VH-VL binders against Rho GTPase-activating protein gacX (gacX). Designs and how they scored, part 8

Target 1, 188 residues: Rho GTPase-activating protein gacX (gacX), of Dictyostelium discoideum (Social amoeba) (q54j98r51to238)
Amino acid sequence: STVEEVNIPLFLHNGFKYIIQHGLGIEGIFRIAGTKDKVKQLQMQLDKGENIDYDASKVDPVDLADLMKIYFRELPDCLLQSDQYDHFISLLTLDRLGQIQKLRELVSSLRPENREMLKQLIWFLGRIAVNSTTNKMSEENLGLVWGPNLLWKGGKAVSTTDMMELMAGAGKIKLIVTLLIEEQEHVF
Below, E stands for the ipSAE of ESMFold2; O stands for the ipSAE of OpenDDE; V2 stands for 0.75 times the mean of E and O plus 0.25 times the DockQ between their complexes.

## First folded at step 1 (VH-VL)

Design r9 (framework fv_ragifilimab)
Fold by ESMFold2-Fast, scan of step 1:
Structure r9 (fold): chain C 188 residues (1-188), chain A 123 residues (1-123), chain B 113 residues (1-113)
Amino acid sequence: as target 1 above (188 residues)
Amino acid sequence: QVQLVQSGAEVKKPGASVKVSCKGSGYTFTDYYMYWVRQAPGQGLEWIGVINPNSGGTTYNQKFKDRATMTVDKSISTAYMELSRLRSDDTAVYYCATDSYGRYLWSDAFDIWGQGTLVTVSS
Amino acid sequence: DIVMTQSPDSLAVSLGERATINCKSSQSVLYSSNNKNYLTWYQQKPGQPPKLLIYWASTRESGVPDRFSGSGSGTDFTLTISSLQAEDVAVYHCQQYYDTPLTFGQGTKLEIK
């Protein structure tokens, strides 16, 4: 058997497995805040090119969960690509089947690196959501907390009109990420 | 080429301990969980536990928790499973296996297996 | 623990004919929220480790011939080989991953008539 080559950061590979092992039962995982100083310490290790020490005595899953959100938020461009923002938002005017078909097209149009990272992340979030009876993080809750970290408009000056559009977009971004998690087998 | 290579066959007396090794190659060892499964002669498969190679964190089948110890040495990409206080019914082929993180995040389906280590416990 | 029971214990089928192996779980392995069955099938030849065939009850592993198919839901599952080849002689195992401990069926030995 050949292992599928995945090209995502090692800390994400190990972090996903670590949270599945130690964080799957934590109520509000990704919603509740970690300890600011510990998250900053972990971020500094990554900035220096060091590996995260995933010893359970040294890494709180909640701190790691915050670090993961920060990692995606601080990418030079959002994972779903700012040049696709309007296309993602517009799919919500379609019926469910049309949304799935259009979403598959948009995901296929992403850069291969972004598509693979998104696929791994969404599968991981789906694993969290399967445990939602225990952890209280449904697909919708994950869409809410992850949405702002995965999709935003880039490079545009903010005006009153743009600010109102941005606020209206926040709920739509949640729905798009929720759809990605719920329909991932039809999208990827 | 991804592969898991296990240590050779062992013959032990009742009451002894055995330590089986499993060396991973062709992939990033710390990126994938390592599972241990055994199979007694002519019988079905039985899950022993899983270890996170990066953290050393473990989850054991309760049946084995008091006798089994899983560890890793990241520097040589090798996992170990030690079973203590051996009995004749511990005679089995012991396997290490992984679920290929990038393909099967949520499946716990074992797509890569070691060749197996026969442990014989006899008086 | 979830108990997995396979039937029959052994089966002899002629080359080119259909082989059917059943697996029953003591409780449902269907997770209603995502509508997925946490059920896997393996093939094991003498002296070799098991080989993954099917996961999610019906999804074929990459490189596995299309004559292998999985079906069923909840507690009752079937592995079908539509046209038996000589190389398919093996013991077949089902496994659930709905809950820990992970558990396997006792195995079904498939032979050529």
Scores: ipSAE 0.006, ipTM 0.459, lowest interface PAE 15.1, mean pLDDT 83

Design u10 (framework fv_ustekinumab)
Fold by ESMFold2-Fast, scan of step 1:
Structure u10 (fold): chain C 188 residues (1-188), chain A 123 residues (1-123), chain B 107 residues (1-107)
Amino acid sequence: as target 1 above (188 residues)
Amino acid sequence: EVQLVQSGAEVKKPGESLKISCKGSGYSFTSYWLGWVRQMPGKGLDWIGIIYPGDSDTRYSPSFQGQVTMSVDKSITTAYLQWNSLKASDTAMYYCARDEYYGSGWYEGMDVWGQGTLVTVSS
Amino acid sequence: DIQMTQSPSSLSASVGDRVTITCRASQSISSYLAWYQQKPEKAPKSLIYAASSLQSGVPSRFSGSGSGTDFTLTISSLQPEDFATYYCQQSYSTPYTFGQGTKLEIK
């Protein structure tokens, strides 16, 4: 099959390559924390538009992994779009086949740039999950750590009810991201 | 449809320079890694390295580092493998192959191969 | 570097036979293993990727299995066109090393 060129930020292109080459065997990749000062330094270089040669700089894959999570978390709106939050959460009431069909529909409804970035990110996470016997990061583990960085409800929780709803939503978001990784061949 | 076409056979003397080519067509040249593989007469496959045409990022096998240079010219969708000074031990068939898609696809190995370029180095 | 060792280095078989070729990695490579077929004086052809996924256009009689360090390529019912040399390759870590090859010969 022919695959079209995917246009995403060079930072992500280079980051995915670097982690695949150096990070697939790291136990807890994306779960374990990087060094705060090193992550901040890398973030500042990116914010200034500087090019980073990860190999020449001997960047720690764990630091880069943290930076990638921060990148998605700090987007003006979450990658899966806050306006689609309720629609994503509600698909979990369907059976597996219905979940896949609805998920494909929702992904197709995302803005083209978000859909493209999501597709490449989920592919990348799938490659990490294939190595889970070594790195201990299954599809569920990746769903857990990545979920909050990819989908959130608009606005802040301001009451006990909102806080409890936010916490309940975290479990559902984990399941949605897990489903995206597991069923990506049927969704994208 | 998707194909890699390599340059023709070469006969050289030790110490001479050489640059062989691999031209891609029918796909997004900058979306896939491109690998080079050596096969000495009667021997198995030896991985030389890979290059990502989008940014010329290279990964060499330690046994080939400093012995050969990989490069690309995106404007003509062509990859190159170059020697500054050939040795008799460089006598081999050289293959280029489309490697992993950098993006949405799972790693599919080297799925499309060039026909090979036979390089003979003798005095 | 990760070392890839194939067994056997050669074997003889007849059309219709079930053939199994093994590949062992010197360390865990998860499922980052591909199998290739090469006929004399021709370029290699991709058969299997990700240890067990069949390449498009490859006959279903070919299958791959394994993970970690031990992998197998199986041809369930050998055909005349299957006599060739078979190579495994790991893509877990550069250099993407090949096994030494298994030559499948007519009995």
Scores: ipSAE 0.000, ipTM 0.487, lowest interface PAE 14.5, mean pLDDT 85

Design u11 (framework fv_ustekinumab; at its last look DockQ between E and O 0.05; V2 from the best seeds 0.00; counts 0 for: pae E 19.7 > 2, off the site)
Fold by OpenDDE, look of step 2:
Structure u11 (fold): chain C 188 residues (1-188), chain A 124 residues (1-124), chain B 107 residues (1-107)
Amino acid sequence: as target 1 above (188 residues)
Amino acid sequence: EVQLVQSGAEVKKPGESLKISCKGSGYSFTSYWLGWVRQMPGKGLDWIGIIDPSDSYTRYSPSFQGQVTMSVDKSITTAYLQWNSLKASDTAMYYCARGYSTYDFWSGTPMDVWGQGTLVTVSS
Amino acid sequence: DIQMTQSPSSLSASVGDRVTITCRASQGISNYLAWYQQKPEKAPKSLIYAASSLQSGVPSRFSGSGSGTDFTLTISSLQPEDFATYYCQQYNSYPLTFGQGTKLEIK
């Protein structure tokens, strides 16, 4: 690549590239589980500050996909920022145009590093969704699997004993992330 | 050798449809993007858009959005640019060019290899 | 859209001369800037990418510099084969845009 400036973690940048090149056609990418030991090995490399040599290691795109989800899940705070949780949820009461406008405002108000990561991630997920006929990962499916990894309430993870509330929350987050993927050109 | 070979010159009338081609060889076709550029007679270069052959992801210039369609056939490593209804103002040289794959939302790519161009003439 | 403005639009020079062409972006484009050479009735040829990186096979007399909004293409010693039209292009953001071109003519 002739792009010299990378504004996101190198792991994500190279990971996106790798999955686009080798994982676009994988049915259930980001949904099917990777190999636990392989994912852990990759995670350990990252934790040590090592670069992943994708070509030399012949990394499985499925393992890498799991690692990406883990990465965002294990951030100190969710990518969409837990203090913005209620604002994101509130956009679901708006019409489509209103939702887009609200998303634009919320995204623009994110910390710059979060906004950039979100922008790249959503673009990447959009690329995955383009191949949904083959990989079976529509915008909605991607929203479903990525939602909980990108947005949660502040403090303790949403671990309510109320299944209905949990399901409702998950559903709402799904819709938000799905909308981000579908309307990314109007949000960013 | 990396090369892009475009289809021959076209002479058309207004209202006719047209599909021109760009065949890549000497490299992994799906590993690079393909851009299209218009050059009107005696004028500069106009960026039309870019397509990722791997999944047919496209980005168009707003000026060309809805006016042309980019597509690819990976099986024969060929990219296409098509018009449904040509205008006299579409008279120009059209170039395809290879670009490095970009994996971010905002950034494009420079064009390192160019086709020889396809001259399209639209006249009554 | 990001507008790219080249200067000058045309210039005359002699073989052996040092030639400088400038390109200005209406917004910051970091180093996402390419330079192309086009001879009459020929396809453009890539010269520079990433503002200052020389494409393979391009003579070392060509160089690019700049970042942000102001960029420069320099030919240290003009050769007969260098008379052509030169274009800059930003690829920082979509839509990608070209400069209007600079025609380099023989004096």
Scores: ipSAE 0.019, ipTM 0.586, lowest interface PAE 7.3, mean pLDDT 89
Fold by ESMFold2-Fast, scan of step 1:
Structure u11 (fold): chain C 188 residues (1-188), chain A 124 residues (1-124), chain B 107 residues (1-107)
Amino acid sequence: as target 1 above (188 residues)
Amino acid sequence: EVQLVQSGAEVKKPGESLKISCKGSGYSFTSYWLGWVRQMPGKGLDWIGIIDPSDSYTRYSPSFQGQVTMSVDKSITTAYLQWNSLKASDTAMYYCARGYSTYDFWSGTPMDVWGQGTLVTVSS
Amino acid sequence: DIQMTQSPSSLSASVGDRVTITCRASQGISNYLAWYQQKPEKAPKSLIYAASSLQSGVPSRFSGSGSGTDFTLTISSLQPEDFATYYCQQYNSYPLTFGQGTKLEIK
C-alpha cells in the first residue's frame, strides 16, 4: 500500500528534494534566471540519460529550477492537458467552493501519470510558498511563473511565441495554478 | 504604438533626493519587464536593474543595489527610479527600456523599446 | 560578472562600405546576445536579439552572427544614417552587461 512509489521521472523527484535542501531560502527561486549555458549543459546530460548527483556536482539550485520549468514547457502536451484548457479557464467564473469542486473533477480526469506528477509538483510548490517571507515566492508568484509551463491551448509550444495569446490567458492561468497550490488538500 | 516617455532633465545638489519617471503606453504595462540603464557623460551603457510592474519584483545589478530604488504605479502605467541622497557620481543620462514579457521562462532579457532618457546633473 | 569586449573601439568608414564589428564574452553565453545602435544625444535603438534575429523595422543590411563567446555585427552597405555607436549586451546571466561600444565615424 505504498502508493508513494510513483512513475514520475527520477530527475524531478531528486530535483524537488535538492531545491528543498538548498533553494527554499533563495529570494526569487524559479523567478530569477540561472546561467543559461549551465542549464543547457544539465539539459544535455539528462537528454543523454545520465543520472546526475546534484550534491556531488555542486549544482546551483537556480540553474536546476530553470531546467525543471523547461522540462514541463517542452513536454509534447502540457501537464494539465490542452484538451482541458477551456474547462480550467471556465472554472474561474464560479465561486470559491464551485472552483474547488470543478478543479477536483478536472484533476481526477487527468491521465494517471499527469495527475501524480501534478500532485507532487503542487505539493513541492506549496513547500516553497510556506517560506515566502524569506524567498518572496507566494502562491501567486509561483502561479505566475509556473502557469505558462503547465497549461497552454495548443500542443507543443512553437519557436515563435504568440504574445497576444500568452497575455490573454496569462492572468487566468496564474489564478488556476495559484488555486491548485492554495487548495491542494481539497483537490488531490 | 508602444512608447516609453521619461520625465525632464534634473539639476540637483549632493545630498538631495530625486525621483524620475518613465510612463508606458500602447501596451500592457504589467505584462513586460522594465529595465533601467545608466550612461555617464561620454561613457558606455551600465545596466541598473529590472522590475516586474505587476508585483514590483526587482532585480538589481550589485553595483546599484542600495544606491537606487525602482518602483511602479500601475494606475498611471509609470515606473520610477529614486535616490534618497544624490552624489556627484550619479551625474548621468538614465534610460528606461522595455524587456521581454514577464511570462517568458528566462528572466534575462534584451530591451526592445527605449525611453528618450532623463539627464540628471548633480553638482555643488 | 561576464565581461563584454568590443573590437574595434572605433573605426572610420565610407557610405557603401561593408562594416564588421566584433564582440567577445569572457564566458560562454550561447546566443543570448543583443546589439544596439546609439546616435549622438539619442536613446539606444534595438537592432538584433538572440545573436542573429533582426528586430522588426530594422533594415536587412544589418545582420548578426556567432554563438558561445564570439559574435559579429555586419552592415553590408553602409548608409549615412548608420554612423553611430554600437553596443553588444549579454543577457545569459545576471548582472546583464554591455560591451564598451564601437564608434562608427564617417571617413
Scores: ipSAE 0.007, ipTM 0.575, lowest interface PAE 9.3, mean pLDDT 87
Fold by ESMFold2, look of step 2:
Structure u11 (fold): chain C 188 residues (1-188), chain A 124 residues (1-124), chain B 107 residues (1-107)
Amino acid sequence: as target 1 above (188 residues)
Amino acid sequence: EVQLVQSGAEVKKPGESLKISCKGSGYSFTSYWLGWVRQMPGKGLDWIGIIDPSDSYTRYSPSFQGQVTMSVDKSITTAYLQWNSLKASDTAMYYCARGYSTYDFWSGTPMDVWGQGTLVTVSS
Amino acid sequence: DIQMTQSPSSLSASVGDRVTITCRASQGISNYLAWYQQKPEKAPKSLIYAASSLQSGVPSRFSGSGSGTDFTLTISSLQPEDFATYYCQQYNSYPLTFGQGTKLEIK
């Protein structure tokens, strides 16, 4: 399910369009939870490779937003690539100009498929953020909800100690995703 | 019990406006689609369109697009069919019907409960 | 648009008869086919959805079959209350469309 000449899933391409058309005014889009059973049904269709006509099916943009987050969370490796985790975190030790330059370098070194998907996602999140007066989803709020879906450390098991580290890392990843959205014209 | 109760018969002249209603009860109004169907005197059934009461999303038959407007007021569980300027050819029986959910997101919905109908007569 | 053609347009039958009404779609519609019954001056009543699934409260003498383009409504032993007009409807794709109807009359 890819569109154009880049490996971006069709459901994401069409989903971005659908949310731009119908969901930019929804308060808390991506933050508020969708209906669990509806999201699961959409996920099952996606997993079977079926096309979803969002308009004909009357898909709730909130359910689609959850489906998108689940898709990124369930990738075999995170979009920003788990072996780059420490490199991304380390850019926070730099001043703003250094952060932007390091971020451009890190993004340029991503696999081409991941870089293009990130570029499209960040552009889309920017569209939501410019409507934050209505939807209340600023760059920082989007960074908070998207961070855990885009970057994590390797490994599978999570203990109580691991959860504290994940919570602390979430604050740092929030800042990185916020910077991606705010500075996308200099990064991409 | 699930019921759809429609407003009473209307006698109108060409050029007049009209808004007829369909009130749902006995079920979660926003959980089901609502369809409108026209039946001209002595004729079969024509699908007008459907509306989702949860967000007012609509789909019209092409032959009715721009001829009539569907709307809902979910606070009183009521759907409406509205004309801005009636024509004599609008004379018909109009039904609302509940469209229950399927597990297929690509198709429309079958109907399971029908209103009693509203007769609209447009004559000079 | 998907055209639905019913056969016959009308028929006469006696109480106790087995009656078959057919519906043909101009394109494949899988099993997204419903059947409705309408008595004079009354609202339609839903009989069958998904080609063969009976609505709640519909007598078991009614059955539906078919898939793709060819569908059949069968009444296994006609009762006095079954004299009505029957409509099929496809809901595979928009716009939703009805057949022209089959009038079932008492002989």
Scores: ipSAE 0.000, ipTM 0.439, lowest interface PAE 19.7, mean pLDDT 85
ESMFold2 (binder alone), look of step 2: mean pLDDT 91; pTM 0.941

Design u12 (framework fv_ustekinumab)
Fold by ESMFold2-Fast, scan of step 1:
Structure u12 (fold): chain C 188 residues (1-188), chain A 119 residues (1-119), chain B 107 residues (1-107)
Amino acid sequence: as target 1 above (188 residues)
Amino acid sequence: EVQLVQSGAEVKKPGESLKISCKGSGYSFTSYWLGWVRQMPGKGLDWIGIIYPGDSDTRYSPSFQGQVTMSVDKSITTAYLQWNSLKASDTAMYYCARGDEWLYYFDYWGQGTLVTVSS
Amino acid sequence: DIQMTQSPSSLSASVGDRVTITCRASQGIRNDLAWYQQKPEKAPKSLIYAASSLQSGVPSRFSGSGSGTDFTLTISSLQPEDFATYYCLQDYNYPLTFGQGTKLEIK
């Protein structure tokens, strides 16, 4: 049987391409913060449905990287679904093979649009990690910075207080996102 | 399960028009780039261009700009490469290949269409 | 245009050998490099993307390394089915450009 992919937002698709073309050599990509004013301007353009020519606008990859994290953080519910939080955390009690099998099961249970967006995001993050000797962003580092933006308990976590609470407990979430990146060939 | 199936071999005379096809299946056709690559007999690979079926955005190699036209028909998940007037120098194997959506590298290839142009 | 130069243009090796093929870009392309295998009278097959990421289904004896301008494809234990021409491709900038190819003969 054939399997058809679900489309993701065009700005994410184009953003992934732009970061891969211009951002893979940037030390601390996704860890270092963008320029607040520039990130806000990009966010406003995307919120209006404007098509941004990233190359013509000479967009800083760091600003776009920061915007992408903000996009996921500001979703009404996290990409991995807050109703699956306990299930994701509990897989860490299993051995590696059990973790992979359970992770595949949980990912398959996500809404199709979330599953497709996650698949494309994790593939993209894997591309960043391949260049970690240059950019210093290993699978673990990407898991650490992306984790709080992809999984939280109790629904939307957009306040500074909510983010600080997630950071305090980030170790397990980091491991889950790290596992997604490392084992993506066996999970998706 | 991803498959690209190309049209059969063509034998043409200089000055004739030609349109060859590449039909995609087993994936979301509108979500991936589709590229065309030429290989002249006994030579290496030459990139012609890419087209994004979702919006028909095209990027051509300068060597092929104005020499060929890329197009798609979404309703039958098919891409086309077209010449208005063939030259003997167009004799080659033509491959279509799927481009990864975030990179232009080619992960799946069609079997090729041999085009022979002679008087 | 970015020029891709492969070395050697051809080589012969024995089954079981470790072989390396190199690809050099005329300017920095980060890790935007892919490797392809083409067997006689067949379409190319993807082996490596992003300089070092192995395509699904490709044997683990194939590996890629490098960044910037210098890249290497390594086959750790050569098999008879590895007889082929190998091409690198940069996808850093338009136009996309292939190397001239390296013909690997197993004898």
Scores: ipSAE 0.000, ipTM 0.446, lowest interface PAE 14.9, mean pLDDT 85

Design u3 (framework fv_ustekinumab)
Fold by ESMFold2-Fast, scan of step 1:
Structure u3 (fold): chain C 188 residues (1-188), chain A 119 residues (1-119), chain B 107 residues (1-107)
Amino acid sequence: as target 1 above (188 residues)
Amino acid sequence: EVQLVQSGAEVKKPGESLKISCKGSGYSFTSYWLGWVRQMPGKGLDWIGIIYPGDSDTRYSPSFQGQVTMSVDKSITTAYLQWNSLKASDTAMYYCATYEDWSGYFDYWGQGTLVTVSS
Amino acid sequence: DIQMTQSPSSLSASVGDRVTITCRASQDISNYLAWYQQKPEKAPKSLIYAASSLQSGVPSRFSGSGSGTDFTLTISSLQPEDFATYYCQQYDSYPYTFGQGTKLEIK
């Protein structure tokens, strides 16, 4: 019996499959902007708890890609947990083997629901990166685009922070997400 | 504790109007869809439609569009299903149901309201 | 509208039996399928959502599987309280249609 357990929102589970099916060949997927009105329409459906009609004639993968980034960005606390921010940043002072060991430790310390969602998201991003010859989205490019949506300091979506600290953190956050994608088989 | 409490049984004649109710408690009434399901005596479940109490947006089954009206009064966390002119074929048990998650399935059900329409 | 067809329409089984009920959608509904149990003169009770996710408080002998168009509900070791009518429902596209039901009777 092929019993499947779904531990993340259905729209994400089915959305990952939809982008893999229709979006892997799109140059700049997640980097290229969607159509504002269509993304807003999809977001309104999601906010009401409606199921997205995953029909290729109705849903542009680029619009769905934008919606996914918005979903993670608008979580009450970031997926990697703001209480782990300093610990994630500090691992970058270690050599690569030390970084992998600390990533495994930090990921294991995440809440189970965050850890499972992160695992499925990183797997999905890895699938995109494998096709980087055609879509131009390497692990590093995905780290750059996704970093700000997955890790920030402070537990609230509306946060006032020092702009110089934000700029300094951006490059480090990119590297952390890049490492998660590249080393996922040693981390999860 | 989420609960949906429906109004009592009704006995009506063809051509009469009727409005039955479903009162929600124990959850954010305006944040989740509320649906109605018909079950004719000895038959299966038949989806009528859903209403979003926050803005009264509705999705009807084509077979029920124009036959019934769904509405809400969010000040008393109550949803309504209304007929302007009842038919004998409207004789059925009517359930309201809702969900607390963004899944689209019904995880909490009311006890049902039996509507009998006889000439 | 998406049509949901259950098989069988009724079956007889004994306590301890493994029971399988199937549900077929007329078009691809991904994993947007729920299963409900209804006992005589009672409101339906949610058992499974997202084709395979068990509702809180539902015994582990119940399981769901499938994706796309073909789905199954399995009761691994039938208990006396499991004799009821079971319904599948797709919630992929409006209207959210139900199957015709499967009546599970004591043998």
Scores: ipSAE 0.006, ipTM 0.507, lowest interface PAE 12.1, mean pLDDT 85

